# Designs tried in a protein design chat: VH-VL binders against Active breakpoint cluster region-related protein (ABR). Part 10

Target 1, 199 residues: Active breakpoint cluster region-related protein (ABR), of Bos taurus (Bovine) (a6qns3r647to845)
Amino acid sequence: VKISVVTKRERSKVPYIVRQCVEEVEKRGIEEVGIYRISGVATDIQALKAVFDANNKDILLMLSDMDINAIAGTLKLYFRELPEPLLTDRLYPAFMEGIALSDPAAKENCMMHLLRSLPDPNLITFLFLLEHLKRVAEKEPVNKMSLHNLATVFGPTLLRPSEVESKAHLTSAADIWSHDVMAQVQVLLYYLQHPPISF

## First folded at step 4 (VH-VL)

Design s16 (from rc6 with heavy chain Y108S; framework fv_ramucirumab)
Fold by ESMFold2-Fast, scan of step 4:
Structure s16 (fold): chain C 199 residues (1-199), chain A 124 residues (1-124), chain B 107 residues (1-107)
Amino acid sequence: as target 1 above (199 residues)
Amino acid sequence: EVQLVQSGGGLVKPGGSLRLSCAASGFTFSDYYMNWVRQAPGKGLEWVSYISYSGSYTYYADSVKGRFTISRDNAKNSLYLQMNSLRAEDTAVYYCAREDYYGSGSYSDAFDIWGQGTMVTVSS
Amino acid sequence: DIQMTQSPSSVSASIGDRVTITCRASQSISSYLNWYQQKPGKAPKLLIYAASSLQSGVPSRFSGSGSGTYFTLTISSLQAEDFAVYFCQQSYSTPYTFGGGTKVDIK
């Protein structure tokens, strides 16, 4: 279900599943070595996501008993399984072009303009996620998760090409996929390293 | 430097209409969700409505839904509240308020900047 | 809708006293709780956001605590300028809702 539909249904600005998973990770998982990199049990992640989808009133109590890596995995799965990526199909080519710009000032203008072009529910959810990931990275000495590590984990979940809009300039399928994944990581890393100060 | 300046209040008869304005300065207006909050004389605060960054998403308190319309003009740094079918119960000071953004490190959607308030009186 | 119940409705205290105001939510709101101060004839002013974070420029005698359904605003040493009405507000779910307010009157 689209983020705009979820937030309207929940009467929230950011999806409940995103907010609650983030809160639990910040409460119990901020010093967990490899948080977001270490996999939770897949069946636990699917079960937890199903409970959120059912709009269960007891969810906060249930979250306190779950393995923190399963909660972190549920957040990743949620973004990965969105019908449209958080940063949208429409803007994907523009993000790829913007991140490739050599001039820092032109890149900043382009990247900031792209944020403002997101649908409002996508933008506010993305800003919420950015602040969370910055807080995780602040504990890097303990949790061993750098901004680059977090960008590597989340970049591909937030950005993916549509079948029609993907660029096929490289000569092999493996090269095309590797190129896109690196660029997806770089887009998220850019926003983590250059917080939108005017936002 | 950062401020919200309100206008457009007044006395109207039941069933009448008013449009409130809130002019923003000293910050990038389009980067913030905006809110209207009201306060009846001698009473507490009641949230009325919000509007998203672009104006594409709005929400209203049940007490005003269908009668009030929130809108914004980002090119003019202005927020509006169109109030139709006014009732005596709508008599209040109306405040516009800026909602803090997550980029400031806040998850709480707090109202960090408020307008000075505009009195709306609905009586015959 | 989330109902916010604020207690007490009013309190009279002396300069230097510790004042505690309580706010209860009808369901869990995590840390999405803000505190505002309103002086007579003025717009409200943000004191505390995210349950416990002090707004820039607000004196350190103000503090907030709590999560879930139970929240507290504390003024550690009441000053003359603290005469005001205090409101809690949840921003967890729309519609946003405010507590009924607590009037602090300095004796």
Scores: ipSAE 0.612, ipTM 0.842, lowest interface PAE 1.9, mean pLDDT 88

Design s21 (from rc6 with heavy chain D100L; framework fv_ramucirumab)
Fold by ESMFold2-Fast, scan of step 4:
Structure s21 (fold): chain C 199 residues (1-199), chain A 124 residues (1-124), chain B 107 residues (1-107)
Amino acid sequence: as target 1 above (199 residues)
Amino acid sequence: EVQLVQSGGGLVKPGGSLRLSCAASGFTFSDYYMNWVRQAPGKGLEWVSYISYSGSYTYYADSVKGRFTISRDNAKNSLYLQMNSLRAEDTAVYYCARELYYGSGSYYDAFDIWGQGTMVTVSS
Amino acid sequence: DIQMTQSPSSVSASIGDRVTITCRASQSISSYLNWYQQKPGKAPKLLIYAASSLQSGVPSRFSGSGSGTYFTLTISSLQAEDFAVYFCQQSYSTPYTFGGGTKVDIK
């Protein structure tokens, strides 16, 4: 279900699944070694996601008792399974072109303009996630998760070519996947390193 | 200096219309969700409406839905509230308010900057 | 809609007193609770956001605590400029709702 539909249904700016998983990770997972990198149990992740998908706001009892890596995994799965990636199908080619720019000033102007071109529910959810990931990275000495590690985990989850786009422009599937994944990581890393405080 | 300066308001009869304005300065207006909050004489605060960054997404309290329209003009750094079919119970001071910017060390919604308020009186 | 209940409705206090105001939500709102101060004829001023985060420029004698359904605002040593009405507000779900207010009067 589109993020705008979810937030309207929930009467929230950011989906409850995103807010509740982030809150739980910050409460008891921020010093967990390898948070977001270490896998949670797949059946626990699917069960938790199903509870959120039922539009049940009283999931807090389930969250407090669940393995923190399963909660982190639920957040990753939610973004991965969105019908359209958080950073959108429409803007994907522009993000790839923008991150490839060699001039720092032109790159900054392009990347900030692209961020502001997101639908409002996508933008506010992305800003929410950026702030959370920065807080996780601030505990790197304990949790061993750098900004680059977090960009590696979330980049491909938030930003990927649509199936239509991928099929239309394939020259070599293996080559495209290799280069696209690194570019997706670089896009998220860019925003983590250059927070959009001044836009 | 970050500020919101309001204008409009006045005395109208039931069924009348008014348009409130809120002019923003000292910050990038398009980076903020904006709100209207009202306060009846001697009473508490009541949230009225919000509008998203671009103006494409809005929400209204049930008491005003269908009668009030929130809008914004980012080129003019201005927020508006069009109030139609006014009722005696709409009598209040109306405040415009800015939400905290996500990414300023917080991702919690709170109203950090408020306009000075505009009185709306609906009386026969 | 989420109902916010504040207590007390008013309190009389002297300079230097510790004042505590309570706010209860009709359902869990996690930490999405804000506190505002309002003086007569003025717009409200943000004091605390996210239940316990002090807004920049607000004196450290103000503090907030709580999560879920029960929240408190504490003024550790009341000053002359603190005589005002205080409101809690939930930002967990739309419509946003405010408590009824607590008037802090001079004894």
Scores: ipSAE 0.667, ipTM 0.844, lowest interface PAE 1.4, mean pLDDT 87

Design s22 (from rc6 with heavy chain E99D; framework fv_ramucirumab)
Fold by ESMFold2-Fast, scan of step 4:
Structure s22 (fold): chain C 199 residues (1-199), chain A 124 residues (1-124), chain B 107 residues (1-107)
Amino acid sequence: as target 1 above (199 residues)
Amino acid sequence: EVQLVQSGGGLVKPGGSLRLSCAASGFTFSDYYMNWVRQAPGKGLEWVSYISYSGSYTYYADSVKGRFTISRDNAKNSLYLQMNSLRAEDTAVYYCARDDYYGSGSYYDAFDIWGQGTMVTVSS
Amino acid sequence: DIQMTQSPSSVSASIGDRVTITCRASQSISSYLNWYQQKPGKAPKLLIYAASSLQSGVPSRFSGSGSGTYFTLTISSLQAEDFAVYFCQQSYSTPYTFGGGTKVDIK
């Protein structure tokens, strides 16, 4: 289900599952070494996925009692399983082109314009996630997660090139995926390093 | 510097219409979700509506849904509330208010800047 | 809809007194609770956001606490300019809802 459909149905600005997972990580996991890098227990992640349609009360109670790495893993999986990536299929080529620009001013103008081109539910959810990741990175001395580490974890979950699968059949799939993954990481890292102060 | 200035209030008969305006200055208007909140004389606060960054997404309290329309003009830094089929119970001071800016390190939807309010009186 | 119950409705206190106002939500709202101050004839002013974060420019005598369903606003040493009505508000889900207000009268 598209993020705009979820937020409309929930009468929320940001999907409740995104907001609640972030709240638990900030409350209990911000000093966890390797948060988002260390895998959560698969059965815990599956259990949480099973209650995505549960009442808000049940979801909140489950989150408070679960392993924090499972909660972090659930957030990553949620973004990965969206039918359309958070930063959208439509804008993917433009993000790849923009991040590759050599002139810093042109890159900034392009990257900021692309944020304004996102649907409002996608944009506000992305801004919410950016602030969360910055808070996690502020505790890097304890949790050992830098902005680059977080961009490496989340970049590929927020950006995916549906067109690259057909290209992979014509050239080295490993080379294409490796190159695109680096670019996906760079896109997220760019926004983490350059605050979206103005649209 | 950062402010919201309201206009468009007045006295109107039941069944009438009125349009409220809220002019923003001192900040990037298009970066904020905007709200309307009202307060009946001597009573508490009641949230009325909100509108997203572009204006493509809106939500209304059940008490005004179908009668009120929230809109914005980002080029003019202005927020509007079109009020139709007004009833006596709509009599209140109406405030425009901005939500927090998610890019500034806050995402708790607190209303940090408010307009001065405009009185809407619905009576015969 | 989430109901916000605020108490007391009014309180009379002397300058220098500690004043405590409570707010209860009908369901868990995590830390999505804001406090506003409203003086006669004026728009509300944000005091506290995220249950416990002090808004810039607000005196440190104001503090907020709580999470889930029970929240408290405290004024540690009441001053003459604190004469006002105080409202809590949940921003966890729409429709956003406010408490009934607490009028603080200074003796």
Scores: ipSAE 0.644, ipTM 0.845, lowest interface PAE 1.6, mean pLDDT 87

Design s23 (from rc6 with heavy chain D109G; framework fv_ramucirumab)
Fold by ESMFold2-Fast, scan of step 4:
Structure s23 (fold): chain C 199 residues (1-199), chain A 124 residues (1-124), chain B 107 residues (1-107)
Amino acid sequence: as target 1 above (199 residues)
Amino acid sequence: EVQLVQSGGGLVKPGGSLRLSCAASGFTFSDYYMNWVRQAPGKGLEWVSYISYSGSYTYYADSVKGRFTISRDNAKNSLYLQMNSLRAEDTAVYYCAREDYYGSGSYYGAFDIWGQGTMVTVSS
Amino acid sequence: DIQMTQSPSSVSASIGDRVTITCRASQSISSYLNWYQQKPGKAPKLLIYAASSLQSGVPSRFSGSGSGTYFTLTISSLQAEDFAVYFCQQSYSTPYTFGGGTKVDIK
């Protein structure tokens, strides 16, 4: 279900699943070694996602008892399974072009303009996620998760090309996938390193 | 200087209409959710409505739903509240307010900048 | 709708007193609670956001605490300029709701 539909049903600006998973990770998982990199138990992740999908008000109590990597995994799964990536199919080519710019001023202008081109629910959810990931990275000495590690985990989850926009004819299949994944990581890393301070 | 300047209040009879305006300056208006909050004479604060960055998403308190419409014109840095089918209980000072997105590095829906208020009196 | 119950409705205090105002939510709102000060004839002013974060420019004698359903605003050493009405507000879900207010006056 689209983010805009979810937030309207829940009467919230950011989906409950995003807000509650983030809150729990910050409470109990900020110092967990490999948080977001280490997989949680698949059955726990699916069960938790199902409870959020059912709009169950008692979920806060359930979250406190669950393995923190399962909660982190639920957040990743939610973004991965969105019908359209958080940063959208429409803007994907523009993100790829923007991140490739060599002039720092032009890159900054382009990347910040792209954020303002996102649908309102996507933008506010993305900004919420950026703040969370920055807090996780501040504990890198303990959790071993750098900004680059987090960008590697979430980049491909938030950005993916549509079939129509694919450049499969450019090089070998392995080179194409490697190039796109690296660019997806760099886009998220850029925003983590250059937070949008005007908001 | 960051500020919100309001206009468009007045006296109206029950069943009448008024449009309130809120002019923003000193910040990038389109980067903020905007709110309307009202206060009846001698009473507390009541949230009325909000509008998202582009104006595509709006929410209303049940007491005004179907009668009030919030809108914005980002090119003119202006926020509006169209008030129809006014009732005596709508009598209040109406404030426009900016929602601080990054209150401490995370979203908290706090109102950091307020307009001066516009009086609306609904009386026969 | 999330209901915000604020207490006391009014309190009479002297300069230098410690004043505590309480706010209770009808359901858990995590830390999505803000505090405002309103003086007669003026728009409200943000004091504290996210339950415990002091807004820039607000004196350090103001502090907030709490999470979930129980929150407090404390004024550690009341000054003449602090006689006002104080409101809590939740932003966890729409509609946003305010507490009924607490009037802090002299005596």
Scores: ipSAE 0.608, ipTM 0.836, lowest interface PAE 1.8, mean pLDDT 87

Design s3 (from rc6 with heavy chain G103D G105S S106G; framework fv_ramucirumab)
Fold by ESMFold2-Fast, scan of step 4:
Structure s3 (fold): chain C 199 residues (1-199), chain A 124 residues (1-124), chain B 107 residues (1-107)
Amino acid sequence: as target 1 above (199 residues)
Amino acid sequence: EVQLVQSGGGLVKPGGSLRLSCAASGFTFSDYYMNWVRQAPGKGLEWVSYISYSGSYTYYADSVKGRFTISRDNAKNSLYLQMNSLRAEDTAVYYCAREDYYDSSGYYDAFDIWGQGTMVTVSS
Amino acid sequence: DIQMTQSPSSVSASIGDRVTITCRASQSISSYLNWYQQKPGKAPKLLIYAASSLQSGVPSRFSGSGSGTYFTLTISSLQAEDFAVYFCQQSYSTPYTFGGGTKVDIK
């Protein structure tokens, strides 16, 4: 379901599943070695996502008992399975061009303008996620997750070409896909390293 | 039903500190951005600060930046404003307010629920 | 910062009169403009949000219009309970800013 539809139904600024998973990770997973990098049990992730999809009151009970890596995995899966990536199909080419700029001032101007061009539910959810990932990275000495590690995990889930563009890329060399993935990582890393202050 | 109840105001000398509290009930507190707005006696409204639903993101008016700290405790459904290095010009009624953001009209950010106000007087 | 200029600063009107208050933003704020009513000794109350949307429970005699930099609040037939100060507010960007207020006195 599109993020705008979810936030409209819930009358919330950020999807309930995103908020609850983030809260639980911050409660008991922020010092977990390899958080977001270490896979949770697939059946646990699917079970938790199904409970969120069903809007069941058992969510809170499952969250407290579930393996923290399964909760982290549920958040990753949610973003990966969005019909449109959080940073949008429309802005994807612009993000790729912006991150490739060599002049630091032009890059900053472009990247900040692109962020402000996101629809409100996408922007608010993205800012919420950036703050969470920043807090995770603050515990890098314990959890071993750097800003780069988090960007590597989340970049491709938040920013990917549309299905039409993906079909075109599938006829291309594997190195084109590798290049796109590196750029996706660099976009998220940019915002983690240069957090927006005026939002 | 939905309400915000404030406490913690009073008289304080310049340079002093004071903490305001705002207790929320009747809604899921953790789903909303919360704001502080103040009004000097006989004057208009001045926005002071906001805090995101998780407490991770805050913003302050230039007049209070570095002196005031907004915070929240979602487990207690409470919003706070810690005011340090108070000045005579900080004398005002302080309101906490909930920020609603969406309906069938589209996206907006509006203060739909307000606390009753807490008077803060900074005087020697 | 976005400056909000509100006019008039005060108006005296009779019951049944049409009252119009205007608000001008120093730059475009799209439709991210709200109107509040404040009675003496009370907290402000939301009347209009998103420039033209009437808040639940607010009488239909209140209406808002405008977009970009120019906005109006209209009270089609002033009632005794409408004695109050009215404020516009932009929520387009931080810091959020309010207009100077318009005092409506019923003659």
Scores: ipSAE 0.000, ipTM 0.454, lowest interface PAE 15.4, mean pLDDT 85

Design s30 (framework fv_ramucirumab)
Fold by ESMFold2-Fast, scan of step 4:
Structure s30 (fold): chain C 199 residues (1-199), chain A 125 residues (1-125), chain B 107 residues (1-107)
Amino acid sequence: as target 1 above (199 residues)
Amino acid sequence: EVQLVQSGGGLVKPGGSLRLSCAASGFTFSDYYMNWVRQAPGKGLEWVSYISYSGSYTYYADSVKGRFTISRDNAKNSLYLQMNSLRAEDTAVYYCAREDYYGSGSYYNDAFDIWGQGTMVTVSS
Amino acid sequence: DIQMTQSPSSVSASIGDRVTITCRASQSISSYLNWYQQKPGKAPKLLIYAASSLQSGVPSRFSGSGSGTYFTLTISSLQAEDFAVYFCQQSYSTPYTFGGGTKVDIK
């Protein structure tokens, strides 16, 4: 279900699944070695996602008793399975072009403009995620997750070619995908290193 | 100085209309969700409405839904509340408030950190 | 909608007293609770956000605690400028809802 539909249904700014998984990771998983890199148990992840999909009020009790890597995995799965990626199909080509710019000032101007072109539910959810990932990276000495590691994990889940775009690249899909994945990582890494707020 | 300055209150008869304004200065207005909160004389606070960064997404308390319209003009750093079909129970001081989202903390900080001075709206014959 | 029940509705206290105000949510709101202070004729002022985080510029005698459905605001040593009405507010779900308020008055 589209993120704007979820937030309207839940009467929230950021989807409950994103907000609650992030909060639980920060509470119990901030010092977990390899958080977001280590896979959680698939059946736990599916069960947790189903509870959020059902808008079940018991979700908070379930979260406190579940393996932290399953909670982290649920967040990743949610973004990966969005019908439209968080950073949108429409803006994907512009993000790829923007991150490739050589001039730092032009890149900053372009990247900031692209964020402000996102639908508000997508933008606020992305900003929430950025703040969370920065807090995880602050514990890198313990959890071993750098900003680059987190960008590698989340970049491809937040940015991917649309189904139409993917069909256009059938003749060299593997080569194009590999190149695009690196760029997707760089886009997320850029925002992690350059906060989108004014000084 | 981060500031919200309000205007547009007054006395109106039941069924009348009024438009409240809230002028922002000292911060990047388009980076914040904005809210309207009201307080009836001698009573507590009641949340009225919010508006997203671009103005494309809004929510209203059931008590005002269909009668009030929140809007913003990011080029003018201004927030508005258009109030139609006013009722006696709408009599209150109305506050605009900034929702602080760019926290330096470890939690999702959607608290109202900056408030306007308030505008009195009286609905009476 | 999430209901916020605040108690007591009023409390009479002396300078130097420890004052505790409580707030209950009708469902779990995690740590998405804010506390505001309002003086007569003035707009509310943010004291505490995220249940326990002290807003910049607020005196350290104010503290917040709790999570889930039960929250407290504590003033460790009441000062003359603290006589005001205090409100809790949940930011977990829209519509945002406030507690009924607690008036802290002179004994």
Scores: ipSAE 0.508, ipTM 0.817, lowest interface PAE 2.3, mean pLDDT 87

Design s31 (framework fv_ramucirumab)
Fold by ESMFold2-Fast, scan of step 4:
Parts: sequence; C-alpha cells; structure tokens
Structure s31 (fold): chain C 199 residues (1-199), chain A 123 residues (1-123), chain B 107 residues (1-107)
Amino acid sequence: as target 1 above (199 residues)
Amino acid sequence: EVQLVQSGGGLVKPGGSLRLSCAASGFTFSDYYMNWVRQAPGKGLEWVSYISYSGSYTYYADSVKGRFTISRDNAKNSLYLQMNSLRAEDTAVYYCAREDYYGSGSYYYFDYWGQGTMVTVSS
Amino acid sequence: DIQMTQSPSSVSASIGDRVTITCRASQSISSYLNWYQQKPGKAPKLLIYAASSLQSGVPSRFSGSGSGTYFTLTISSLQAEDFAVYFCQQSYSTPYTFGGGTKVDIK
C-alpha cells in the first residue's frame, strides 16, 4: 500500500510501523552492536510485519518482547516492500545523476532540489528516518554503526531502479548491483552528512 | 528573526466567505508544515487545519471540513485560509502557526504564532 | 479524536508558590504533549514540547513531566508575569487537540 494511503488511513504524518519500530530501536537497541546490520529471525520479522498490516491492537506487547534485531529488520523490510521506493521511481535517474556531479555547489543544489521534489508523505518519512539514523550513528563507539554503515544498509532499500530503468540501462541484476549499489549508498550518505539546514 | 504577520478577517453574514492571509519572514517557509488554530471569544484553542511543505497534503478538523481550504504560496512565503459557508460558530480569532519537530520521534509543536485575525460571523 | 482534559480550570496562587496543572489524554499519546502559555490579548507561546523539553528562552521555573495519558506542567516559584491561561496539546495523531485551558490568577 502506498505510503500516502497509509498515513491518511492512520491519521498520521509518518506510518505507524515506521514510528513504532524507530521508537523501540531508540529505547532498547541504540547500543546494540551491529543494529540494522545483524539480521533478526526471518519468521519473527514476517510475523511482526503481518501484525502491523492487520492493525492488531496487541502490537505494543509484541514490540516490547520481540528481539530488537527483528524490530530493526521489520523496519528495513517495510521500506524494501513499499510498492514504490521511498525516494520514488520517478526521481531515481535524477538522484543517480545528481550524486555523480563533480562541482560541490551544483551537487548541493541538485540534491536539495530533488529532496524537495519528493511527495510530502515521502519527504517527511525520509526526514524522520534521517534523524533516527543520525541518532544511531552518534552511538558508533558502542554499536559499531557509522553513517557509512547505515547508508550501506538503507541506501538500496530506499532507492532502487524500476524494472523499466533496469532493462534500459543494464543487462542483468548482477550488473545493476555492480554499477548502482555504490551510488545508492552515496545518495543516502550525502543526506546523512549534509542534512537540510531548514528541516 | 521569525515573523508571521496576519491579515484579512472582518465581519461577515452567515453563509458568506472570507480569506485569511499569513505572511512569513525570517526562515525558509517551504521547509515547514503550517497550521491554522482558532479561538472563540472567551473559549479555548481549537486546531483547524495543517498543510504540508509543498501544499500537496492537507488535513482539516471535522467542524470545517468541506467549507475551509488551506493553501500556501511558497514563492510569496504566504499561507492562506479560504473560508466558505461561514457559520456563527466560526466566530473566533484565527492564528497561523509554524510547526517544527524534535528528535526522531517527530514530536511536533508550534514554535511561532501570528498575532491573530478576528473573524466575526453574525446576522 | 483524542480528548484532552485539563485540571483545574482555574487556580489562584501567591507569588513564590508551586503551581501544578494536569492534563489527561483519552488514550496513550506517548510523549507527544506540548504546553502553551497565553496572556490576555496575545497569541499563545510555546513553553514545553515532547512532554518535558523546555523551549529556548522559557524560564527554568517551568517544567513538564509525564507520558502515556497523564501529564503535568509545574511552575516551581510563581511570578507576577505568569498570570496567564495554560493549554496542553497532543500532536500524536490528527486532528491535533487542545485541553480546555487552566487560568492562573496571582493573588
């Protein structure tokens, strides 16, 4: 279900699943070594996501007892399974071109313009996620997760080429990963290192 | 410095229309959700509406839904509230307010308010 | 909609007194609770956000506490300029809702 539909249904600005998983990670998982890198149990992640999808009233009890890596994994799965990536199919080529710019001023202007071109539900959810990831990275001495590590985990989850884009530019999935994954990581890392001043 | 300067308002008969304006300065207007809040004479605060960064996402209190329209012009740093089919119950001082947030929990709050604009709906 | 109930509706206190205002939500709102001060004829002013965070420029005699459904605003030593109406507000879900207000009169 599209993120805008979810937020309207929930009467929220950020999807409930995103907010609840982030709050729980910050409460119990901010000092967990390898948070977001270490996989939770796949069946636990699937079960938790299904409970959120069903709007189950007992979700808060499950969250408090669930392994923190399963909660972190649920957040990653949610973004990965969005019908359209958080940073959108439409803007993907522009993000790839923008991050490749050599001139720092042109890159900043392009990247900030692209951010502000996102649909508002996508933009506010992305800003929420950026703030959370910066909080996690502040505990790097304990959790061992740098801004680069978090960008590596989330970049490909938030940016991915559409099926049409993939067929037009690269011949196989391996070629796509070889050429695009670094750029996807760099886009997210850029925003983590250069947060919008006025947001 | 951050400023929100309001204009519009006045006396109108039931069923009439009125448009309120809120001019922003001292910050990047397009980076903030904006809100309208009203207060009937001698009564408490009632949230009316909010509008997202670009204006593509809005929400309204049930009491005004279908009658009021919130909009913004980011090039002019201005926020608007178009009020149609006005009722006596809409009589209030209307405030525009800037919404900011704290931390990753997105704890939203209204950090700056306009001076208020009186709207009186009477026969 | 989330209902916000404030108590008391009014309180009269002497300068130097400790004043406590309470706010109850009809359902859990975590820490998504703000406090505003409104003086006669003026727009509201933000005092506290996220239940307990003091807004820049607000005197340290103001403090907030609570989470879930029960919240308090405390003025540790009431001053003459604290004559005002105080409102709580939840920002947990839309529509945002305010408490009915508490009028603080200085004896």
Scores: ipSAE 0.097, ipTM 0.693, lowest interface PAE 6.5, mean pLDDT 87

Design s37 (from rc6 with light chain S28G N34A S53T S91Y T94Y; framework fv_ramucirumab)
Fold by ESMFold2-Fast, scan of step 4:
Structure s37 (fold): chain C 199 residues (1-199), chain A 124 residues (1-124), chain B 107 residues (1-107)
Amino acid sequence: as target 1 above (199 residues)
Amino acid sequence: EVQLVQSGGGLVKPGGSLRLSCAASGFTFSDYYMNWVRQAPGKGLEWVSYISYSGSYTYYADSVKGRFTISRDNAKNSLYLQMNSLRAEDTAVYYCAREDYYGSGSYYDAFDIWGQGTMVTVSS
Amino acid sequence: DIQMTQSPSSVSASIGDRVTITCRASQGISSYLAWYQQKPGKAPKLLIYAASTLQSGVPSRFSGSGSGTYFTLTISSLQAEDFAVYFCQQYYSYPYTFGGGTKVDIK
């Protein structure tokens, strides 16, 4: 379900699943070695996601009771399974072009303009996620997760080429992933290193 | 300085219309969600509506849905509330307010800057 | 809708007194709670956000605590300028809702 539909249905600016998973990770997972990198149990992740989808009474009990890596994995899976990536299909080519710019001033202007071009629910959810990831990286000495590590985990989750675009190119999966994954990581890393506290 | 300056209040008859304005200065207006909050004479605060950064997303309290329209003009740094089919129970001081999640590094939204308020009286 | 119940509705206090105001949410709102001060004829002023974070420029005699459904605003040593109405507000989900207000009056 589109993020704008979810936020309207839930009467919130950021989806509940994003807020609840982030809050739990910050309470219990901030010092977990490899948080977001270490996989949670797949059945636990699917069970959590189903409970959020059903919007039922036992979500708080499940959150306090579950392995923190399963909660972290649920957040990653949510973004990965969005019908359109958080940073959108429409803007994907522009992000790839912008991050490749060699002039620092032109790159900054382009990257900030692209944020401003996101639908508002996508932008506010992305800004919420950026703040969370910065807090996680502040504990790098304990959790071993640098800004680069977090960009590696989340970049491909938030940015991916549309199915139509990837099929149209007729390139190998290895060519697509090796080329695009690096750029996807660099886009997220750029925003983590140059946080948009005000445009 | 950061401020919101309101205008457009007044006395209207039931069934009438009125448009409130809120002019922003001292900050990048397009970076903030904006809200309207009202307060009936001698009563508490009631949230009315919000509008997102671009103006593409809005939400309204049930009491005003279908009658009020929130809008913004980012080029003019202005927020508006178009009020139609006004009722006696809409009589209140109306405030515009800014949500400060992103400007100051706040983690959570709260109304950090408020307009001075504008009185709307709906009376026969 | 999330209902915010604020108590007491009014309190009479003297300068130097410790004043405590409570706010209860009808469901869990985590720390998405703000406290506002309103003086007669003026717009509300933000005192505290995220339940316990003091807004810049607000005196340290103001403090907030709580999470989930139970929250407290404390004024440790009441000053003349603190006689006002205080409101809590949840910003967990729309519609945002306010408590009924607590009027802090001079004894």
Scores: ipSAE 0.474, ipTM 0.808, lowest interface PAE 3.0, mean pLDDT 87

